# VHH binders against p49116, part 285

Target 1, 238 residues: p49116
Amino acid sequence: EGPLLSDTHVTFKLTMPSPMPEYLNVHYICESASRLLFLSMHWARSIPAFQALGQDCNTSLVRACWNELFTLGLAQCAQVMSLSTILAAIVNHLQNSIQEDKLSGDRIKQVMEHIWKLQEFCNSMAKLDIDGYEYAYLKAIVLFSPDHPGLTSTSQIEKFQEKAQMELQDYVQKTYSEDTYRLARILVRLPALRLMSSNITEELFFTGLIGNVSIDSIIPYILKMETAEYNGQITGAS

## First folded at step 16 (VHH)

Design N103 (framework vhh_7qbe_3)
Fold by ESMFold2-Fast, scan of step 16:
Structure N103 (fold): chain B 238 residues (1-238), chain A 119 residues (1-119)
Amino acid sequence: as target 1 above (238 residues)
Amino acid sequence: QLQLVESGGGLVQAGGSLRLSCTASGNDYAMGWFRQGPGKEREFVASISRSSSYTYYADSVKGRFTISRDNAKNTLYLQMNSLKSEDTAVYYCAADQYGRYRLPNYDYWGKGTRVTVSS
């Protein structure tokens, strides 16, 4: 059995497109978000427990939780992404849209509420100074969520989630032994991820995708393509 | 490839004060100060989390030393008050890539700055 995550699964390094444009545009935001999404999916695919569930289950899990993984990734990589600057630019454009009557007031309210929730989540994580090991286990907890509708192998998924929770507990108690309530403060942040609409996340960060493509439709392709590329690198096949 | 450069060391009389600085090429790290006195092993002094929400101090310096950081300037500070001859050491700046401020080991180290406290 061994541990759910190895030290290699803790490393999560986002490389940003360079250079950052003087004025933020849809293409830069989309490229940055796409890199984070691809990094998140590659991270998930590298976990032996995830691989053991099989391709169909893997696709279903990622389709169900990509928004939660992406949001955790935004919080973890907020500084390297200059996320606050991106969100401020989006808010400014929305305020201009209100003044110009380009978008419905109800839609603008939904998007503003989503940005509020995202900012609150990222600020909470920053104040807690969540470390890389803690982020890795939080991502594993949301990845191995057995309660999404339509999933198969839910008992195995639940066992992997419980293993992630146990290993996070052991890590926090060993590393931050004098902070009795740290684990509770961290875990209570997770339910907020379910309040983030995947449709609004797509609108904010992935509008620049080529063609009329949803994240749901590209997930199987990304998972399969990365597997082929990974195998090619190891075996020398091209 | 994080670069750390310490400064502010020097000679100071017992009971005096000194402020050390460490300039970093990045700020998305938990950071700390360590020291190595003459003929002694390297020991932990103080650490601070990425956003300064948490600090941790060795018992020998608690109440006398204050760790702080200015992330806009990529600079870490150690304010040393009520200095004792036992505080004589080379002081090293260190950083952890995973943001762990309570560790025996760090990933990145500076070359150190010397502090001498005379009686």
Scores: ipSAE 0.701, ipTM 0.868, lowest interface PAE 0.9, mean pLDDT 87

Design N104 (framework vhh_7qbe_3)
Fold by ESMFold2-Fast, scan of step 16:
Structure N104 (fold): chain B 238 residues (1-238), chain A 119 residues (1-119)
Amino acid sequence: as target 1 above (238 residues)
Amino acid sequence: QLQLVESGGGLVQAGGSLRLSCTASGNDYAMGWFRQGPGKEREFVASISRSSSYTYYADSVKGRFTISRDNAKNTLYLQMNSLKSEDTAVYYCAADQYGRYRAANYDYWGKGTRVTVSS
C-alpha cells in the first residue's frame, strides 16, 4: 500500500482575485475566502483514501471539519492573502459597526476574541515555519477525524488518521532530524482549531461580515462538482 | 516564476569579510546558499526558514558565516567573515517552494555570484 498523500497533494496554491482593490472591502474578502474554501475541498476530494470512504461519509467529514481545514489554509496562505491586512480591515469594520450601533457590544467581543485566537494560531504556525508537507499531513489528520457524531465508517477513518500521523512523524524525523521536539510543537497547536467557532468564521469571511451563509448546505454541491468546474472556481476562470 | 538575483561577489583577501545579497521576487520561501568551487561539486553552505526562526549551517562555515533575511525587502544575506582560500566559489541563492529550510533539493536557483579569496 502506498502513501496516504502523493506529492500532488502537497501542492496548495491559492490564486488571489486581481486586481487588489485600493481599499479592502467585504466583497474582496469573501471572494478570497471562497477561493481558499474551494481549494481546500478540491484538495480533500483528490485524496484516494477520502474517495474510498464514499460520498455520504465524505460530506459528513467535510461538514464536521471545514472550519479546521479553512483555518489551516488561512495560516498556510497568510502571506499570499496578506491575512494581517484583511484582519485589520475586518477589525476596522467592526469598530465602525459599534459606532453606528449596528452590533451589540457582547457580539463584538465574541468576534474580536475569535480574531485574536485566529491571529494567535497563524502566528504560532508562522513561528514554527510549518512547511507544505507538514500542512498537508495536518490537514489530513483533521480531515480523517473519526470522533464526529453520525459517522458510519469510523474504523476506516481512524486507520487513515493513524496513517496520516505516522507519515507526518516519518517526514519530520527525516527532514528535521536535529530537532527532536519539532513534531510535539506542531501537534500541540492542533487542539486550538476546535476552539474556533464555525459560525463566526462564516460571518467574518463568507457573508459580508454580518450576513448568513450555510457552508454546511453548499458542501455536498462543491464535493460533487466536475474537476473543470472546481478549477474554474479556484482560478476565477469561467 | 520565482526570480533570484545574487550580488556582492568579488575579490577579497584571506581573513577578510564580504556580504552577499540575493533579491527575490517573493518571500514565502525557505532559502539557502550553496557554492561550487573549482573542480568541486555544489555544496550546501547555509539555510534560513521563512520567518528567520531557524538557521542551519554547514560545519565548514559555522561560526564564520551568518545567514539572515529581510522579508520586507525580499532580500537574503550571507555575511562571510574570516574568509579562507577554500571559500573561493560561485555562490548560489536557492529557494524551496514548500518552505523546507532543511530540504535536500531546492526548487529555484539564481545564476550565481563569484567570490575569489586571494592567498
Scores: ipSAE 0.696, ipTM 0.878, lowest interface PAE 1.1, mean pLDDT 88

Design N105 (framework vhh_7qbe_3)
Fold by ESMFold2-Fast, scan of step 16:
Structure N105 (fold): chain B 238 residues (1-238), chain A 119 residues (1-119)
Amino acid sequence: as target 1 above (238 residues)
Amino acid sequence: QLQLVESGGGLVQAGGSLRLSCTASGNDYAMGWFRQGPGKEREFVASISRSSSYTYYADSVKGRFTISRDNAKNTLYLQMNSLKSEDTAVYYCAADQYGRYRAENYDYWGKGTRVTVSS
């Protein structure tokens, strides 16, 4: 029928915790990341096509792709988050941990490689000047991925992904008509998202919040929240 | 609320140069310059993407004007060389909230700065 996404789905506004502490700490980083995660899930839940798949399918899709959505959100909100400053603080903490012999050198190397891949991804998106409409459709493409193990309704998911790809193509061709290969440059960025470890993302950004539970475990509860409760989480109210 | 403040307008002789500046309260926007001359509608001059990777110019200014930005200073620039009498106009700074840089998508506007080119 109508378009997969409307203009309301292009709006993606992250509200950062205030005031910013004198020294960046795990709590501030975790609070900032949690707001972005909740905003990303609220965004997904607002899509009529997503709602139409049903609760079980919705939970499975978000569990499979939350790290991809989160990483796209980091790239989109890099400026408002001062992401470079947050990543520098994480790197400093890791370097202090190796000097205090709290973490193994091998683990630190693996985490540093993840941070490098994240910075490369965010820099590539910034260099391409990905706009709000393009981010919305890229998020839709990763959300409606039919190739995750254990999914039902895969043919319908695939149709929604194809619709997202077609609408992105139409948008880019109209808006960036002089740049014939822009769509191809944008789409080849997406495979890198699948190479990023959700476990390392969770350790870097969510250790202060999660405690004894994984993000995978809380997703069903976040998706069931009423709009007012969602708004409280993404603004830090209450 | 995004605020845009233009400066640098003035009187210059034909063949001269002038640099316009636009200070913004934020820098996560695609930005551009528009102008309105005597007896004309507001027309597109130049635009630049958030990262500066893409620029567009009106045919009338290609090769003479250069758009640039300094994101550390939240400032947009328009370097105008080889000025002609037909460049006389009020120049407006504009920004797009979604990061697009095509002329039809601009959401925020400054109040303008006047440029007069004498023959």
Scores: ipSAE 0.509, ipTM 0.772, lowest interface PAE 1.8, mean pLDDT 87

Design N106 (framework vhh_7qbe_3)
Fold by ESMFold2-Fast, scan of step 16:
Structure N106 (fold): chain B 238 residues (1-238), chain A 119 residues (1-119)
Amino acid sequence: as target 1 above (238 residues)
Amino acid sequence: QLQLVESGGGLVQAGGSLRLSCTASGNDYAMGWFRQGPGKEREFVASISRSSSYTYYADSVKGRFTISRDNAKNTLYLQMNSLKSEDTAVYYCAADQYGRYRADNYDYWGKGTRVTVSS
């Protein structure tokens, strides 16, 4: 057939809202995160194997894995997003909430633990200097996860995941031929993605969404968007 | 569009040292140094990953040259020690947009800086 991913699937360029405000606010954080989420879903939509599974399966897969894809995207785009600055602003706001007794200590601890896990993950990926090809294959491995509850077509999904794993192995062995353990170092990072709460990710990055709309509820609409409408979301223009 | 500008080349005696610099308009790249000597093809010298965790050197320069970077200053360095007449070349700074310090082809190139090693 051909490879699971082509060179066009390696390009992953996030365009940030410009200019960055003098003070970070919920609107800027939410718009930045939404652009990354939409870029991630557009990336998934462009994969022929993903398209072949059909719309219902596509929706179920993205609903199951959007937090993992988003977190990989945060790691990959950490520099362009100034992610450390965003997280520092969130931490500062949480410390003020403790001082003002506006939020329970248990909830603050839970959110701080999530931020710590996210920082640790992004720092680990940065230290490994994961390249664009490696990120594309890691996203594909996460996307084609057959083990989420309620999925149909699990045999076909597993086949695509195995193809992603094989192509990543071939790429790493060819490109970094003298680094025998690189693939193992990369793959052991993936389990941490499943320990991160999608509810806390929504609270940290998507609080600015209009109404009580959840990421889970908007996924089918994003996946059905026409190209022009989609491009308006990722650039902030139509 | 990434711009790369090399500096620090010049004339040096065999056994001497030079430090080359490359100023970039961005730092989210794997970067490397290449050189082209008189009557020779362009050859790889050294490379460095985005965060400086990994470096790679050509056998001919290993132990004599050190690649490093300062991402806050968008600057790549090549410290050249124990220079030999065979090191005489135009030295080029290069960058890979996908972050591959072992790339076969680099996307962006500087115009080069000349290094002459006299015997």
Scores: ipSAE 0.778, ipTM 0.904, lowest interface PAE 0.6, mean pLDDT 89

Design N107 (framework vhh_7qbe_3)
Fold by ESMFold2-Fast, scan of step 16:
Parts: sequence; structure tokens; C-alpha cells
Structure N107 (fold): chain B 238 residues (1-238), chain A 119 residues (1-119)
Amino acid sequence: as target 1 above (238 residues)
Amino acid sequence: QLQLVESGGGLVQAGGSLRLSCTASGNDYAMGWFRQGPGKEREFVASISRSSSYTYYADSVKGRFTISRDNAKNTLYLQMNSLKSEDTAVYYCAADQYGRYRASNYDYWGKGTRVTVSS
């Protein structure tokens, strides 16, 4: 059998809404995040191994790991998104909410801790200068996680994860042959993704978009979209 | 489509210095310098990762050349010191779309700038 990922799976191009407003607003942040989410879902759908698991299993996988995929996407696209500027705007909004007594101090603390963890993760990935091939394999490793509750076909999922790990190792050893510890430095970043709350990610990036439903609840509908609909969401055109 | 434009080449005496520049239309790329001397194949000189955390040099230039970048200006530099006649070549800047500072092939190339080192 061939490789888990082909060169087409390495390309990950986020098209930002234009024009960027002079002052960041909730609508711009939500639209940008939605495009990244849809790009991530389209990426997962394009993997033959993912489709081979069947619709019920592959939908359950994405429902369980969308926040990890989204966070990796934020790190990968941080420069294109001006993510540091978006996070600074969110922090400023939270500071104003404290002054106006709109949110509890405990909730604001949870959200600020989440933003700190997100900044730490993105900064660590930037410092490592993770390339597009490495990001593609890291996304595959988190996508094919066999340890989420309620999954079927866990043996096959584990084999795909191991294949992703082996292909990443082969890639790093061949491409960065003089950097013996690069793979270890990359892999120790992954556990931090499991500590990020999907509920807080929804609040920060998807406020006003989801209403009363969670992202994992709408994933089955997103995965069923036709390619033209995905392209419309990714580029802002129909 | 990424555009790359080299500058800074010229004639210099052995033992001298030159700084090459490459202006790019974007900065989210791993970048490198390559050269092609008279009667030789194009060879790798140096590369640098997107955030400048990693650099890599050909053995022939280690300790003499320094690669650096200014991402705010979308500019790549090659500081060349202790130049030798064997450094005479056309120097090309190149960029990798996937951010691989150790890429086996590069996606974007400039037209080159000529460096001549006289004895």
C-alpha cells in the first residue's frame, strides 16, 4: 500500500476574509475561524485512509478531535491570520468585561488560562519552525487517535496513527538528518493539545456562529457538504 | 506567486566581503542561497528557517558566510567574508513553500546576482 499522505495533503492554504477591518470585530474573527475549521474538515475528508473507515467512524473521529485539529491549524496559519493580534483583541475585550461586571472572575480566569496555553503552544511551534509536511503528519496523528471513547474500528485507527508516526519519523530523519532530536522536540508538544477545552475554543472563536449547538454536533453536516460548498466557505465565494 | 529579486553582487578582491540581499513578495517561507560557478553545477550555499531558529551551511562556506533574514522587510541576506576565487559564481536565492530549510528542491527562484572574486 502507498503512503498515508500524499503531497496534496501537505498543501494547507487559508484564504482570509478581505478586507481586514481597521479594528478587529467578532464577525471577522468568527469568519476567519470558520474558514480554518472548514479547511481542516476538507483536509481530513481528502485522506483515503479516513474515508476507508466509513462515515460513522470517521465522523466520530473528527467530532472527538476537531479542537486539536483546529489548534494545530491556528499554529500553522498564525502568520496569515495575525493570530497574536486576534488574541490581543480578545484579551482587551475580557479586560473590559471585568470592568463592567459582565462575566464572573472565575470564568475570565479559565478563558485567560486557555489563551495563555494557546499562545504557549503556537509560540513553541513557531520556534521549532514546523514545516508543512510535519504539520500534515501531526494532524494525521491527532486525527487517527484510537483512544477516544465510543470509537469503533480502533485497531484500524491505531494502525493509521502508527503509519502516520512512522512516516513522520522517516520524513524528519531524511530531511533534517543532522538534527537528531528534532522529532522528539516536535512530539512532546502534542499532549498540550488534549489540555485545551473545546468549549472555550468555541466561545473565543465561534461566538454567535453556533448558537445553542456545539461544533461537534454540526460536524456530521459539515463532512456531508459537497466540494463546491466547502470551497465557498474556505474562500468566501459560492 | 512569490517573486524573488537578488542584489549586491559585484567584483571584489580575494579576502574581501560582500553582502547579498534578496527581496521577496512574502515571508512565510524557508529560504536559501545557491550558487553556480563557471563550468560547475548549481550547489547549495546556506539556508534559514521561517523564524530564523535554524540555519544550515555547506561545509565550504562555514565560518565565512552568514545567512540572516528580516521578515518585517521580506528580505534575506548572505554576508560573505574572507572571499576566495572559488566563491566566484552567480548566486541565487530560493524559497520553499512548505517551510523546509533542508528542502531537496525549492519552489521559487530569483534570476541571480553575479559575484566575481579576483586574486
Scores: ipSAE 0.731, ipTM 0.890, lowest interface PAE 0.9, mean pLDDT 88

Design N108 (framework vhh_7qbe_3)
Fold by ESMFold2-Fast, scan of step 16:
Structure N108 (fold): chain B 238 residues (1-238), chain A 119 residues (1-119)
Amino acid sequence: as target 1 above (238 residues)
Amino acid sequence: QLQLVESGGGLVQAGGSLRLSCTASGNDYAMGWFRQGPGKEREFVASISRSSSYTYYADSVKGRFTISRDNAKNTLYLQMNSLKSEDTAVYYCAADQYGRYRAPEYDYWGKGTRVTVSS
């Protein structure tokens, strides 16, 4: 068969809400994160192999891996998002919550540990200077994960993941032929994605959502959106 | 659209040194230097990854040229030492939108700065 990903799947362009407010607030952070989430879902939908699995399987896969995709997206788009500034604002808010006794110290420690893990992940990816093609394949490896609980048929998903791994290997060996250990350095970063809690990611980036709506509950609706609606969400245009 | 502007070219004597600069309107790119000498095709000189973790050099310049960047200033540099008459060329700054310091082709190009090495 043809390649799992084509060159069109490498393009991943995030447009931020403009202008950036003088003081970061939950609404701006949530809007920025939502745009990245919608871009990530639209990216997944564009993959022919993903489409071939069918709507129910697509929903189950994205529900299982959205936090890993989102975190890879944060790393890839860290500069355009000014992610370090967003994380600093979140940390400042958490420290103020401690001062005001509005949140338990144990919960704040858990959330701070998550932020440190996220920062370490993004810094490691930046230090490796992961390129757009490598990010596309890493997202595909994460998307086609056959080992999540609750998935019904996993053999085809596993084959797509193996195909993603093989195509990443071929790409890295051809493009960075002078660095024999690059692939290994990249792949050992992936397990850290599963150590980060999706519940804490929701708390940090999606607190501005209307009502107390979980990302899990909105995924089926995002995946069913028409292209124009996706573009509206990504750019903030109606 | 990324804008790239080269500067620092001029006339230098063989064995001398020269530093080229390239000012970019953004820094989230892998970047490189290319050159085209009189009667020659455009050739790769050196490249650098987004965070400067990786550099790559053409064999003809390895050990003599050093590529570096200052992302806070959106500036790419090429330090050229032990210049030879064969280094005479128009030097072009280029950027890859996907962050590949070993890109097969580059997306953005400057208009070049001329370097003449006299013997």
Scores: ipSAE 0.735, ipTM 0.886, lowest interface PAE 0.8, mean pLDDT 88

Design N109 (framework vhh_7qbe_3)
Fold by ESMFold2-Fast, scan of step 16:
Structure N109 (fold): chain B 238 residues (1-238), chain A 119 residues (1-119)
Amino acid sequence: as target 1 above (238 residues)
Amino acid sequence: QLQLVESGGGLVQAGGSLRLSCTASGNDYAMGWFRQGPGKEREFVASISRSSSYTYYADSVKGRFTISRDNAKNTLYLQMNSLKSEDTAVYYCAADQYGRYRAPSYDYWGKGTRVTVSS
């Protein structure tokens, strides 16, 4: 009955491992990405509409959209993460792997294309200067996607997505009243999120996390963590 | 804990120019300039988005003032041309934590720099 998101849901502050090392390593990249993933899941869990869908639906939604949420988080936190520096280090590593015949050319091409798509997405969001309220509603729109296979309660999920869309429209029209087409420019960026492979995102950012455990496998456990455990993960404290 | 420090204020003759600077402890913010003249309420002057893609100006300063920023130096600027006596005010630098260049209210404020325009 009330708004889908409150001001508490707009605050999205990533705490980075301190400090960024002179030479980037897999550990630093994975720790940074893990903190963002946990922050994103904690954010989703805090939404009353999300909680109202129930545990099984919550798990299914996040499994389906974690890559989209993570990518929006990368764009939103690109400066705090020094994302361009991280991506440059990954590209350099891939170029060295080509010269040493460590990876297949086809695989390297797929990964490079994914990095370019990610850079283009983040650059487009940066050029639009998307604000924190807009990011919160964009994340809600992708979270409450009724069109993923295997979902139950799809009519309720669609209603929450429509509510997110309406509240974003109201916000943009009131806040940026002089810019009639801002909402359209923002919304046409969303389809690109579904073109990015979750498997390649996992390989790029979560290598060395914990053996060969998939993000899909850990999602139910992350969603059930106590608040103190979530805070421990996002701050690096145990 | 964003810190904002304004500089560049002073006495200038009507028709003259002056450039204000604001040094910030961070650059992941939308920023703006406000002013408060003698016996007046604080008023909006100009704002700029995080990446400088968007700027917005109060009607009273359009064509005379230019807002800009250098994110590498964490510095915001206000270039003031064709100054009028009515521009006399304390000028404040402000930042919005959510990146809204059209923020309804700003979260962080400097302590101000005084501009006096005389004839």
Scores: ipSAE 0.767, ipTM 0.903, lowest interface PAE 0.7, mean pLDDT 88

Design N11 (framework vhh_7qbe_3)
Fold by ESMFold2-Fast, scan of step 16:
Structure N11 (fold): chain B 238 residues (1-238), chain A 119 residues (1-119)
Amino acid sequence: as target 1 above (238 residues)
Amino acid sequence: QLQLVESGGGLVQAGGSLRLSCTASGPDYAMGWFRQGPGKEREFVASISRSSSYTYYADSVKGRFTISRDNAKNTLYLQMNSLKSEDTAVYYCAADQYGRYRAPNYDYWGKGTRVTVSS
């Protein structure tokens, strides 16, 4: 019944806190990351197929995949965010923590491996020159993942994922008709997203959250607020 | 709004070479060159992806023209060799906001630079 994504779902414009400070700090990084996370959740909520799954399913789905959506968003917005500069600042901080024996060597190793995986992912996406349409479909494939534990409506989620895959294939074959293997090169990048820890992502990018609030705890509130706004508009309530 | 400024156009003899430049006011666009000859429609010439990993050329210019970019300078280049009278046109720089080097329509355009190939 019509396409899964419309042209409005391709637009993904991150507005950065301005100006970028001379010395990067946890508050600037956290605000930048929070803006990307909110933009990603707003993007997901705007998809009619996503709305059709219902509030409880929407919450469970986003809780399961927010790290994958966020990581795709980091890759897509890497230039706007000056992500390489942010990651360099994080690495410098971690190296100083090793010198001062502030953190365990095992924990530093885990975090450095996560940063390396993130850099490799973003570099791979940049080298493939993934376009905005391709990013929109990759985010949809990740969003409509039927294989997360505890999900309901898994058959409907799987059908939406298959629709996202079909529409990505159609788009790539029409747009990059001369590049027979482009779709395969893009799709084999997705499994790497599952290897990145959401806990480490949260530690790296969201340490500045007031009251040490977890991402898992805020997701239901963001989605409830957006759902309430949508329902208010439909019913005429303020 | 992205601004594109072309330069390097001029008069050149058939068989000669010319390099066009296009400076963008910002980074992270797929970019291309188009041209419009006298009494003709605007036609695609060449395009390049954000990171220069991919290029695409119109059949009429393959082997003669080379598209390249310097992302540190936000500058796009078109090296034109073995120029023919048929290459006479106003050359336009274009950019796609979605990063599609095979974009069906480009979002941003320069004002053009004139290339005249004499015989």
Scores: ipSAE 0.783, ipTM 0.908, lowest interface PAE 0.6, mean pLDDT 88

Design N110 (framework vhh_7qbe_3)
Fold by ESMFold2-Fast, scan of step 16:
Structure N110 (fold): chain B 238 residues (1-238), chain A 119 residues (1-119)
Amino acid sequence: as target 1 above (238 residues)
Amino acid sequence: QLQLVESGGGLVQAGGSLRLSCTASGNDYAMGWFRQGPGKEREFVASISRSSSYTYYADSVKGRFTISRDNAKNTLYLQMNSLKSEDTAVYYCAADQYGRYRAPTYDYWGKGTRVTVSS
């Protein structure tokens, strides 16, 4: 068997909506996040090992891990997204909501704690200068997670995760041979992804979705999209 | 797509110092310096990660050269100290799109700046 990922799986290029508005709004943030989510799903479905698991397993797997993939994507694309500017706009909106008593104080605390965790995660990844190959393998490790409730084919998923871990180890040891502790520094960042709530991510980035659709409900449809439709413009989607 | 422009080359006496600059049209890249001396193949000199957390140097320049960057100015620097005649070369700025400061090949290259070290 060949490698789990090829060079085509390392390329991860986010195209932002243009132009960026002078004042950020819910629709621009939702459009940007939707593009990243679609890119992440397209990335996953392009992996031969993922395809081999079958449609039902693919859907279950992505439903279980989309928040982890999305968060890794936010860290990887933080510069092109101007993520710090987006998060500052969200914080400003929340502070205004406190002053106007529009949201509960408990909910605002939960959301602010989530933003802090997200900022810390993205800052840690930036300081480590995680490269595109490392991001591809980290995404594969979280994608092929066998420990989510309700999954079938868990032994095959575990084998693909182990293959991703082995290939990441080989890559890091070969590429950064002078840095003995790099792999350990990277891997200890992964548990933080499981502590971030998918419900809060959805509220922060996908509130602008028209028709009150959940990310969970759209995943099967995105995974079944024709390649031509996926590669089309998503301008004005939400 | 990415444009890289080197500057700061010139003539310097052995034992002297020189600082090279490379201005880039973007900053979301790992970057490095390469050089090509008369009658020699292009060789690696030094590299730096996107946030400057990591640097790597060729054995021939360790302790003498320092790579640094200012991301606010989209500028890469190479501070060259204790220069030797063997350092005479055209110096090239390079960038890797995947953020690998230890890239096997670089995607973007400048046109070079000439450094001559006289005895």
Scores: ipSAE 0.783, ipTM 0.905, lowest interface PAE 0.6, mean pLDDT 89

